# Ledger of designs, part 23: VHH binders against LysM domain-containing GPI-anchored protein 3 (LYM3)

Target 1, 370 residues: LysM domain-containing GPI-anchored protein 3 (LYM3), of Arabidopsis thaliana (Mouse-ear cress) (q6npn4)
Amino acid sequence: KSTIEPCSSKDTCNSLLGYTLYTDLKVTEVASLFQVDPVSMLLSNSIDISYPDVENHVLPAKLFLKIPITCSCVDGIRKSLSTHYKTRTSDTLGSIADSVYGGLVSPEQIQVANSETDLSVLDVGTKLVIPLPCACFNGTDESLPALYLSYVVRGIDTMAGIAKRFSTSVTDLTNVNAMGAPDINPGDILAVPLLACSSNFPKYATDYGLIIPNGSYALTAGHCVQCSCVLGSRSMYCEPASISVSCSSMRCRNSNFMLGNITSQQSSSGCKLTTCSYNGFASGTILTTLSMSLQPRCPGPQQLAPLIAPPDNVPKELMYLPSPSPSPSPEFDDIAGGGSSIAAVPAASPGGATVSSSNSIPGNPANGPG
Short names: E, the ipSAE of ESMFold2; O, the ipSAE of OpenDDE; V2, 0.75 times the mean of E and O plus 0.25 times the DockQ between their complexes.

## First folded at step 12 (VHH; framework vhh_6fv0_2)

Design p1 (from n5 with L108F; at its last look DockQ between E and O 0.11; V2 from the best seeds 0.00; counts 0 for: pae E 5.8 > 2, placed apart)
Fold by OpenDDE, look of step 12:
Structure p1 (fold): chain B 370 residues (1-370), chain A 121 residues (1-121)
Amino acid sequence: as target 1 above (370 residues)
Amino acid sequence: QVQLQESGGGLVQPGGSLRLSCAASGFTFSSYAMYWVRQAPEKGLEWVSTISYSGGDTYYADSVKGRFTVSRDNAKNTLYLQMNSLKPEDAAQYYCAKPRTYWSGDWFDVRGQGTQVTVSS
């Protein structure tokens, strides 16, 4: 059953673009190509935003990035038309499409999107609308939270390779893309479902519907709160952002707990867990919730994706590296406890006592009234 | 090489009907969703309809919903568009398209020469 649906509402949704840098570019330059927040872009790739002068860091050519974008409904289908490109010297529609935007758009699409402009001569400084692909599918895959990445297929790609790289399956890729067979060609764009954490924030929160791919981060509450999707789980964890901004109080009400604080105490009766959690952003206020629970065992440390320094080079391994597969949960070695064969003593067949007794007691009759 | 050839266009009166066909070759037709798009004079390309690879799912622009029906014959590598209750605003060059993606709306990339539909009293 195809997950693909036409859009009929003016509602926006979140999506990702798979983008490979065509040249060395500053973080801000890449962000500008897509008109996205550079910090948000970095966090989508688990890059440490606390790194000094990170916005001016030069990212290397051939680096693959996940670009967070907002999608709209255009002519009944999901598209992004919010991105504009200012032409440079020696630009052609072909170079813009194939190099600058890495095949996410075609020259023909650019031409159609800019039909009111004479593009026969591309002057320097011309502002072009760049239509970009969008897949949202209501933020779900097989009824589970998912964020979709638009991936441009390369000549070396296989469905199995792509599936492995993004921790999905060939079957899922085939189904999501409504393909009759897992046959891909260079230049195709696949929607790739990424496992994600969905927020449970109230509807009145401005960040209602926040969704974060597994292993990624996002900023919310005016860059005051950093949230992550916990590795191997669908739980969202939020803490104060590492960047210094003016923020409302992050304290849990009637407690000394701050946002992100977790305490655990193991006892014979179980683990007492206290957590100050993020509950959305509303009317300029960070909402927090204090929760207390008793669990059989104290949870280990939250497994968050490590934040990495901005890369200076593309390690050969990263060009091919599947997203770190969630480390297999340690196989609890079933300590085969040597079940001592307690010899079931044969329960004695106690005897069949016959007792007979008869008693008869009687019949009585009566009455009919009116 | 991917080839798409549209046919079945013509002149029709308002309220009339036409059936468009698209012959496909050079790719595994049955594996791909297919699109109909149209371009009216002095207008951009407009999405009309999409059909899944199996034909099990169909989608329509609001402007044609209830009037147009997309279908396909995978054995014949042919796409169809039945157009009923035609209106003057339906007059356009109609194209069959194989997009790079089913979902992205990039149906501009691979299309035929098109077939002209004219609606006039």
Scores: ipSAE 0.605, ipTM 0.834, lowest interface PAE 0.9, mean pLDDT 85
Fold by ESMFold2, look of step 12:
Structure p1 (fold): chain B 370 residues (1-370), chain A 121 residues (1-121)
Amino acid sequence: as target 1 above (370 residues)
Amino acid sequence: QVQLQESGGGLVQPGGSLRLSCAASGFTFSSYAMYWVRQAPEKGLEWVSTISYSGGDTYYADSVKGRFTVSRDNAKNTLYLQMNSLKPEDAAQYYCAKPRTYWSGDWFDVRGQGTQVTVSS
């Protein structure tokens, strides 16, 4: 049973917004629209951050990005209020909602969130709260390997197409959104369940509840630790980040092992595997755990999740939309999504462990009196 | 077609009680959390209460906590709001809502005409 989870002010989770650029924007400009760390945003989309001056790279219009956000409960509704927008010349609530934020919010939702401001006269430089819909589904159970993407349905979308794109099924999409029929309309927002790697950090860690979609990366511990979720994996793999920053020790205590080191020794009993793992970030300290295990075979070389160069244009393969003769119509879609090169996934249920507690996107606005 | 029909409103004295009902059809009621919201004249919608799909979890706005009780009967596709110790500030048009599957407009999918609650001596 997929249902919309009721919420209270104590419930939070990590969530994703599916954002399509309305124009060419620098990485920093997109990150500024959502108050997100630009390097973390790129890694959430498997975009290689090792390029020089990557934060000033210009991303093309129509590119689709997954934007990491914190999903809270406000007035019984799942939404994020951490996003602010400073109005520019010729902005209207309509253009901000439909273009700048790609339909992730409505003008009415912006009005409600900014009721103390006279929006009939939208002065340049006015700071607006932009409430963004999001979903947690069992937000108190952070051990479940599922992460929810708020996806704005396009005119060309079908449920089958969305399911294929995000490596899930029409059944799971229907169940997560508690739909009686798989009918969708342009502008609808769906909760899309993504397979993910979850953490088991202690609750006092500043990155408690870290969750990473399959095929993606995250930065944590400031910019000191980079974690990845290899497709099909439940456990994240963390190593020192490739960014030059000052960091506390990443050595596992009483060993020569650094965070991310995995060593193996073949023996007659199997493979002795020693691993130095990340266990969260607390009070400026990178927590590590040294473990040893015996398994039947030594693992091969570590295979990192695929990274993509910062895109200059929307990929041609995503621009093609199969159509009847005589020719394909150009269509634009995301290139750096977590679904790139994704193998078939066994389950896309929202909870992974508890399907009866699954909910559709919580709290949707109704047409109220004007 | 999703249909929600509210009933049970009326005139009550301060300190009195009312029980609101919401009959649901056109969707799988037992799969959705449900909301009660209210609207005073020339005011926006105010969230009142939320109940989980099974009825196991309930949530209330601070202004009504301890006085209102939300419940549901999934066999009858019906949502209820028991309102006790009513105050003049509770006077409003009350609506039940399901979560909207699309985020156009307000956050709540209000489909019914609502039911008026009036509190006066």
Scores: ipSAE 0.113, ipTM 0.559, lowest interface PAE 5.8, mean pLDDT 77
ESMFold2 (binder alone), look of step 12: mean pLDDT 83; pTM 0.838

Design p2 (from n5 with L108F V110Y; at its last look DockQ between E and O 0.39; V2 from the best seeds 0.00; counts 0 for: pae E 3.8 > 2, grease 24.4 > 24.2)
Fold by OpenDDE, look of step 12:
Structure p2 (fold): chain B 370 residues (1-370), chain A 121 residues (1-121)
Amino acid sequence: as target 1 above (370 residues)
Amino acid sequence: QVQLQESGGGLVQPGGSLRLSCAASGFTFSSYAMYWVRQAPEKGLEWVSTISYSGGDTYYADSVKGRFTVSRDNAKNTLYLQMNSLKPEDAAQYYCAKPRTYWSGDWFDYRGQGTQVTVSS
């Protein structure tokens, strides 16, 4: 049962914002609006960070992005108050709220967050706190890993449409948002659960608690390791990042395996699987684990979401991209082998042998005493 | 259009009680969690209480916990706040609010004109 999300600690949590660009903006400009890492933002949207000059790529207006943010706890309530906006010429609280931040914040919320500042006249260069919505719910939905996206409802939106778009259900949306009915209004902000992979990194790792939505990527270990949530799975897969940075060793100890290497050998006894896996980042060192297993069958290739080039236009597909539904596993057409009708030989009537036998035996005894 | 109208405020002595009401219209009241917030003089808006759409779950700020009780009548589209053991620091303009989000206690965009609560000896 979803309720208000209280927080009792200063613990931070990860969340997502659904953001629609109000104008053409460079990747770095968008990232700056939310004070997030541009690379992390791109990977959250499965955009290829190896693309030349990707940080200066101009993203088109009306593009929808998932913005990774960190939420804090203030006075027992989940809030994001870390984002600041420097006012520009002709800015109003309304334009900042409705256009620049795409309705993720209201003018009134900005005013309240900046109550110590006279906002009657917005001077150019004024630094404003921008309160942004945060939903974490302990990183779970129905006891499964989930990352929540704050989605601003538009006039054309329906609960069914939103559910479909984000590969969830109306019921789940309704429950997560503690709504009595699936009634939404434009301007509302819905928490949308996204299926995710949670890391099993040790608590001492700096990237402890890493969670990646299905179909997305994340960068960790000082931009040395790129992780993804395997499509149709709750498994996280990590490999060396495609960007050139100085990194610690990514070799599995006492092996020739590098991070992300997987070998499979099928034999009559089964499939021998060897994997060099990422196990977190600690004290400036990439932690790796070599695992060996014997399985009945070798697994197929891991299905990762394809990395896409930075968009120049709003592809209809990205506006509406439901999380890639797991491609239906190819129905192995069970070749119904033509079972030849082996003629049921008539079961011979086994004869009724009568055997009679009688025997009686009696015995009695009674007694003993003490 | 969302409309909220608060009532029931007034002057009360310390230790006294008040019951606030909020009449809601312009939306399906029974579908939404509702909030009470307050604003004291020279202070910002403060979250007071939240009640779920069904009334089954209630939440309170630490400052009012154990003294205030939020309730609702969905048939009457009315939100209530029973305030007991009032303190001078409870003096504020009280607003009922419809949030844009449920999971945040202070994410409210729709509120009424408010009702004034004064606590004085």
Scores: ipSAE 0.525, ipTM 0.801, lowest interface PAE 1.1, mean pLDDT 85
Fold by ESMFold2, look of step 12:
Structure p2 (fold): chain B 370 residues (1-370), chain A 121 residues (1-121)
Amino acid sequence: as target 1 above (370 residues)
Amino acid sequence: QVQLQESGGGLVQPGGSLRLSCAASGFTFSSYAMYWVRQAPEKGLEWVSTISYSGGDTYYADSVKGRFTVSRDNAKNTLYLQMNSLKPEDAAQYYCAKPRTYWSGDWFDYRGQGTQVTVSS
């Protein structure tokens, strides 16, 4: 019952794009293509941001990244219109669509989104809106929280292979995408449900409804707070971010506990558990909650998703093929074409961009009637 | 390779009827929602109609609602548009379209050559 249907809501949700680099690009250059925060992008892919000068790290061609975006409803269709691109020497609408944006958009979609501009001949420096496909999780069923990844189907892909790669099922993929059969066409866009951790922040928090893919991290509260979704868990764990410039207090009130501290004390009466938890970001203030409970047994340590070093090379499982794209044309001269943290870890990166998500807002993409 | 071939256009008088056909190949037709779109001379592309993968849900632009009926035959890989009570403003090149997104409308990405509908002046 998790079918994506035409959207009718003005609300937004958080979503992911599956992007394959067409060439070697700096972290900042990829982030610039999507107008997203570079360090948030790295954390969405479980890439360790503690490395010096990580934003200037060169990512290899053919690397597959999950790009966090906000997903809107535009004329009954879930799209993101937040992405802009300035044209460069030798760009064509075909090369922008198929190479630069990895097949996430078509030349025709670019033309329609930019109807006020004459695109017959592209001048260098022309600013284009890049409409990108997205989907929002519909929580009307008793299903687990999910984020949707917009995935460009490759020529080698099978529905079973995609289901295995993203830890989902052929049945779920078929239902989510409103498909009559599990047959896929290269170059098409598949919505892939990723298991996620949701938040319980108060409705007045600016990051109300924060949702994080399982095995991933997110920055919130202006780079001050880093939250993770532990593998095999529905629990979100939040702590001070490693790269923070200036943040409001992250201490739980009237205590020595820093956000993310968990203390357990075993006694004959059971386990006394004291936790300083993140409770959302409101009016420039990091909200915290100090909780004390008595449990029969002390819980084990929080197991954070593994972080990886910034990649120099394409991961082995993606080395086989680049993502499918149509071939651009034309040819010459005639007209005729992928942790434990008892003590807090300071601090957030400069920049101030914040990733936010919502677990309970309805809205599925599909084409809508007029 | 996705291939869509429209047919059934022609010249009709106001109030007349036409039935457009679209033959589809190069993809699993029964897996996708399908679209009819049109373009009049010196005008932009206009969405006309949508039909779900099974044919169970149909949608129409306000300008054609009650006059046009979309249908499909998944056994024959064919999409249809029955157009009744035709008006001069219906005159256009009509295209059938396949989206790139299984679950949302990119209704102009894959189109055929189109078929011309002309309604007497």
Scores: ipSAE 0.209, ipTM 0.596, lowest interface PAE 3.8, mean pLDDT 78
ESMFold2 (binder alone), look of step 12: mean pLDDT 82; pTM 0.834

Design p3 (from n5 with Y53W; at its last fold request DockQ between E and O 0.52; V2 from the best seeds 0.67)
Fold by ESMFold2, fold request of step 13:
Structure p3 (fold): chain B 370 residues (1-370), chain A 121 residues (1-121)
Amino acid sequence: as target 1 above (370 residues)
Amino acid sequence: QVQLQESGGGLVQPGGSLRLSCAASGFTFSSYAMYWVRQAPEKGLEWVSTISWSGGDTYYADSVKGRFTVSRDNAKNTLYLQMNSLKPEDAAQYYCAKPRTYWSGDWLDVRGQGTQVTVSS
């Protein structure tokens, strides 16, 4: 085939696309561009899904999102063909490629992927396959788990800036991308390795191979289970999801422990730790494992990545407030250095997202299915 | 700013040879793997060959393997394709390309007008 590192036709993996919104879009509209689950997309970006009607929230232009996709092998080449786009008034192949899909695809690639359709005149309502880049981690036993983000290089980017933004190194970026030097060009698509938690689920689980970037979240088991990659340790932590769905039992067998329960007991020999852990989803059943371990000291509370409010365009008045932030902020690509925050601006006209939901941290899971 | 200029095409008899060149500018040539692709009439772009940034690894489409040799001179910012034992099926417009991704031959930049290879029977 036509690749440096060919793949087999049956392998898939989880991957991420780096996507910058070309205009204000609802969460569902962004998710529809990529045929991905909208709540999974929000959780991949550590965005709090507990807000009511969050799927209809309007996300601002220039927001940068990591879009979770499944990476396939097509004719020995890693790419995704699961994305479809229905053309709108005033679309051209150029605007679809460069604007709507943020340079993740070229007009020529769209033409090739849709060779059965005459695209000389682009009729409104035409359904197009949009080929998208992706890569799979194939590390050795000695490599830390990673998830690849496909990142379109901007004119203001440097390799060092990208490395800092995604908590990796110039050396790793250069080597992963098989480059002879850290010199990049606008429009390049880099594979950016994100540190991640990998699962040890059995191969028969439908979510076998689940991998979560450090400091983010994923939804699995038919929206029943929410998993996160714990800061610092890169350990996967899973608990019942806060979304209202019908779920099979999440209790560890022969115990009163629910999925996500962790208890610790200080003793003379150290800390006895009991956990009820997620072990994959198979044939409609949520698999759990109860385990006991001993370690020198009882650990503190789990260090989950903070969730952020859904981003919006409305400037908030933060007059003369030079506050450092311990929480992650959304990233906006057309702000220099790939920064994470919009500074407060004195305004003649206030505007804002309407807040209509509770601000409480989610508590213990409610009683599971009986 | 990326500029690629192909040359060395022409008319050749079946079984003949040609050597294509690609002059590169506007980017750090020695940082990138480079590709040769071709387009015949009534066909889409077809991958021909790839060479790593150092020149240490080379890859070929099955249709050209054993007949074509890709090489590069990083000091001169030039990519080469030596084409031997040419067949009528090899007739096409040939382009060199800088990759957008290292892992996929479908994400390439195609610059310049290319160079035509014609194989008369």
Scores: ipSAE 0.542, ipTM 0.825, lowest interface PAE 1.6, mean pLDDT 80
Fold by OpenDDE, fold request of step 13:
Order: structure tokens, then sequence, then C-alpha cells
Structure p3 (fold): chain B 370 residues (1-370), chain A 121 residues (1-121)
């Protein structure tokens, strides 16, 4: 069934949903809709989790969020079936699909996913499986680490606007989605590649395969370590989480360096850089690695995406994907191209060269063996 | 508005042939992979075939492989399904579908009214 992204049943990946709030909701309420960790959701959006009572913060309607999910393979098709929704008063399959989940799912898909349940009458409190779109594409875009966001196209959206919003190109969007042209319709769901940092953690680490989109954060090691993808780089930077309470030692072995500590010393011979870096989580232990390098120049400060306060309103800039100004139709100035009578240069009759060559290739003999 | 209109269904004997058509409007037809799906009575929706936007790639369910051929004319905004060697089990309402998801092929709720195919002796 899948034409672009075939999958096997054991193949999972990290993915993102583009979700627009249909109403004012608490952080925990939004997280509950998708059955995700509210802190992880906030960090995926670079929202500062150090704010007091942030989980009870009310997020405004029309706010766009990136929701981190696990993408699975079901019958050879990429989708998530881990989300459940408990029906409320006046819910219909249509309202659930179009409003609550913002068009990420269709009523028909909900019906199919819940085929064992009579959905002709939705009783309050019915638990529904909600299929959600997701893509993996082997965690790469153009051979670079990427996470894919499933984005529901709105009536105001353009491919150029979407590309700009997510720091990709129209060409890339078109190619990733195997489109013949960059034309989209409202209700379509695009796979949007997001540049990401991939971890190099060992395979035995429980957080092996950690991948973080550029400009986002993630918690790992039981909420003890916060990692970010450095802006303009594919390097992951990890430090102790602000909410860390009971964590294993974060010190680099045989040093006074703590996780996230970086020292640089410029000398005539170059810049000596010492870094205590995160190397995964295994058996309840935070793994750290002390590295020393000599570089020609000391690096500037790491540019981490700023953590933002939990939003109370939707920034106007995010609501208005700039409608591409109608590029003025190039007035095809009818340059009345003067019909210069290009004189029919007479087709010179190429002379039939008579090449004679006679070569008499000799009749090798029919040796008749016995 | 996206519109899909299926046609070409009818009654045919086992071993017979039909050619289904789907007229598309309200979207850039040539930009999308297109799908054929079918639904038999008391059965769920079954995937039949997929064709890429260019027509260069085609995919078929095992049940119809070797018998059905999907094609498209992008200039006419039309999708086709040539069905040969029809079997009684091919009897269903056939739909052309525009996918919502470009990669998954499971979000196929954008369909026409369908065309009925009946296979009987």
Amino acid sequence: as target 1 above (370 residues)
Amino acid sequence: QVQLQESGGGLVQPGGSLRLSCAASGFTFSSYAMYWVRQAPEKGLEWVSTISWSGGDTYYADSVKGRFTVSRDNAKNTLYLQMNSLKPEDAAQYYCAKPRTYWSGDWLDVRGQGTQVTVSS
C-alpha cells in the first residue's frame, strides 16, 4: 500500500505531529490527547520547563505545537496507533477528527481502527483508538539526519510558506512527498523534514538513537539530562536538566568536569578544548566522556535555541505565514520579434566516400577430428 | 473543491473485462499519486492499486496482480483501471482516491461515489 515509505512491523522511529489547538487547553490536556509526556512536548517546542506549574499552563487556541510521537509500522504502512481518545459529550467522529485532532485523522480511519466497536452511537467515555500519521524515511533527508513532521495543510498555506516556516525548500518538500508539482490542497498531510542532530550513543544505551530537531530540546536519562541540537550545527549538546532531582553522577571520570562543561584555552599552538559530554544512559547510570582537542581557533559560544516562556497568546507572526505576494505575472512584453528571415543555408550534399576495403578474412579449415 | 467521479462499472461474466475511469477535478491531478480501492458487501475497504504522479510506478494488491492495470492521463485528469479476467470475488464498489498523506497510502477518505462492478454467470 505504501508507495514511498515501505516499512516492516519491527521498524519504529521518532516522529513529530504538527498540531494546532482547537481551543484553550492546559499543557497536560494537550499531552493527554496524544498520550505523550507533557515535558517532552514542551521541550520539542523549546518551551521553558523551569516555569512554575508549567504543566497547568493554559495554551491558547490556534497555537501550533510539535508533538513528539513514536512512529510504527502497521501492515506495511507508517502510522501510530498508540493514541487513545475518550469521547466527550456531543462528540462525533467528525468533530473528533476535524476539530480535536485538527485533521490529522479522518472519521473513516477512526472507524476502521475501532471496527470492533459500534460507533453508530458514540457513548460518552468510549475509548477510541486514534490513528495518527507519521513518517520515518530512515531518519534522513538528503543523507542528513532528519525528523519528519506530519503537517496538515490549511487553506492559507503555500508550499513556499511551509518551506520557510520549517527551514526547508519547496523542492525538498516536493521530493520527500513524491509530488509531481508543489501544489497542495487543504486537508493534505505533508511530511516535512526537519534538520536534526543525531546522537552517537552506544547501542546498549537506553536512549540509543536519540535524535533532536534543530531548535528543539529533549530530556533523557529519566529527566536528568537535557539535550539540544545546536543552532547551525548538527552537534548535540547535553547538560543537567533544570528539573533534575535524583540523578546519578554527571561528572566526567577522573576529572572535575561536570556534564556540559566546556573549557577553551587559546594558545600559540591553537585552542585547547576540553569537554565533558553526554554519552547515553545505561543501567541507571549517566554515561559521560571527557574529550580533549586542539583546534586552530577557539569556537564561539554555542548557539542554543532560546527557551521561550509558555505562550499565553499566539504570536501574530506565526499565524500569518506570509502569503507569497503574488509575484507580478511577468507582463510578457510582446516583443514583436522581427522575423529575421534566416536564410536557408543549403544542405551541402556530403560526398559518398567509396571506402573499398576488401579485407578477405581467410576461411579457417574444418578440422574433422575423429 | 476536490471532485472524483468514477465510471465504467457494470455487469460482466467471469473471465470478462471492464475498464474503469475516474475523472478528477478541483486539484492538480498530475501532482498526486492516485489509488484504486474497492469495497465488497460486508467487507472493509480494500486497496487495489496505486499509480505514481508520473505513471512511472504502479503497485497492485496480490489479489489483482497480473489481471488489473492502472494507468493515467494527466492531460485529461483521468485515472483508469483495466480489469481483465474478472472473478466473482472482484465484485465490489470501486473508488478512486486522492491520498491525504503523500507517503502512507492509508489516508484515502477523499473518494468519489464509486462505480459498481458485478461479476456473475
Scores: ipSAE 0.892, ipTM 0.962, lowest interface PAE 0.5, mean pLDDT 88
ESMFold2, look of step 12: ipSAE 0.228; ipTM 0.610
ESMFold2 (binder alone), look of step 12: mean pLDDT 83; pTM 0.835
OpenDDE, look of step 12: ipSAE 0.799; ipTM 0.914
ESMFold2, fold request of step 13: ipSAE 0.379, 0.331; ipTM 0.683, 0.682
ESMFold2 (binder alone), fold request of step 13: mean pLDDT 82, 83, 83; pTM 0.833, 0.838, 0.837
OpenDDE, fold request of step 13: ipSAE 0.889, 0.888; ipTM 0.960, 0.960

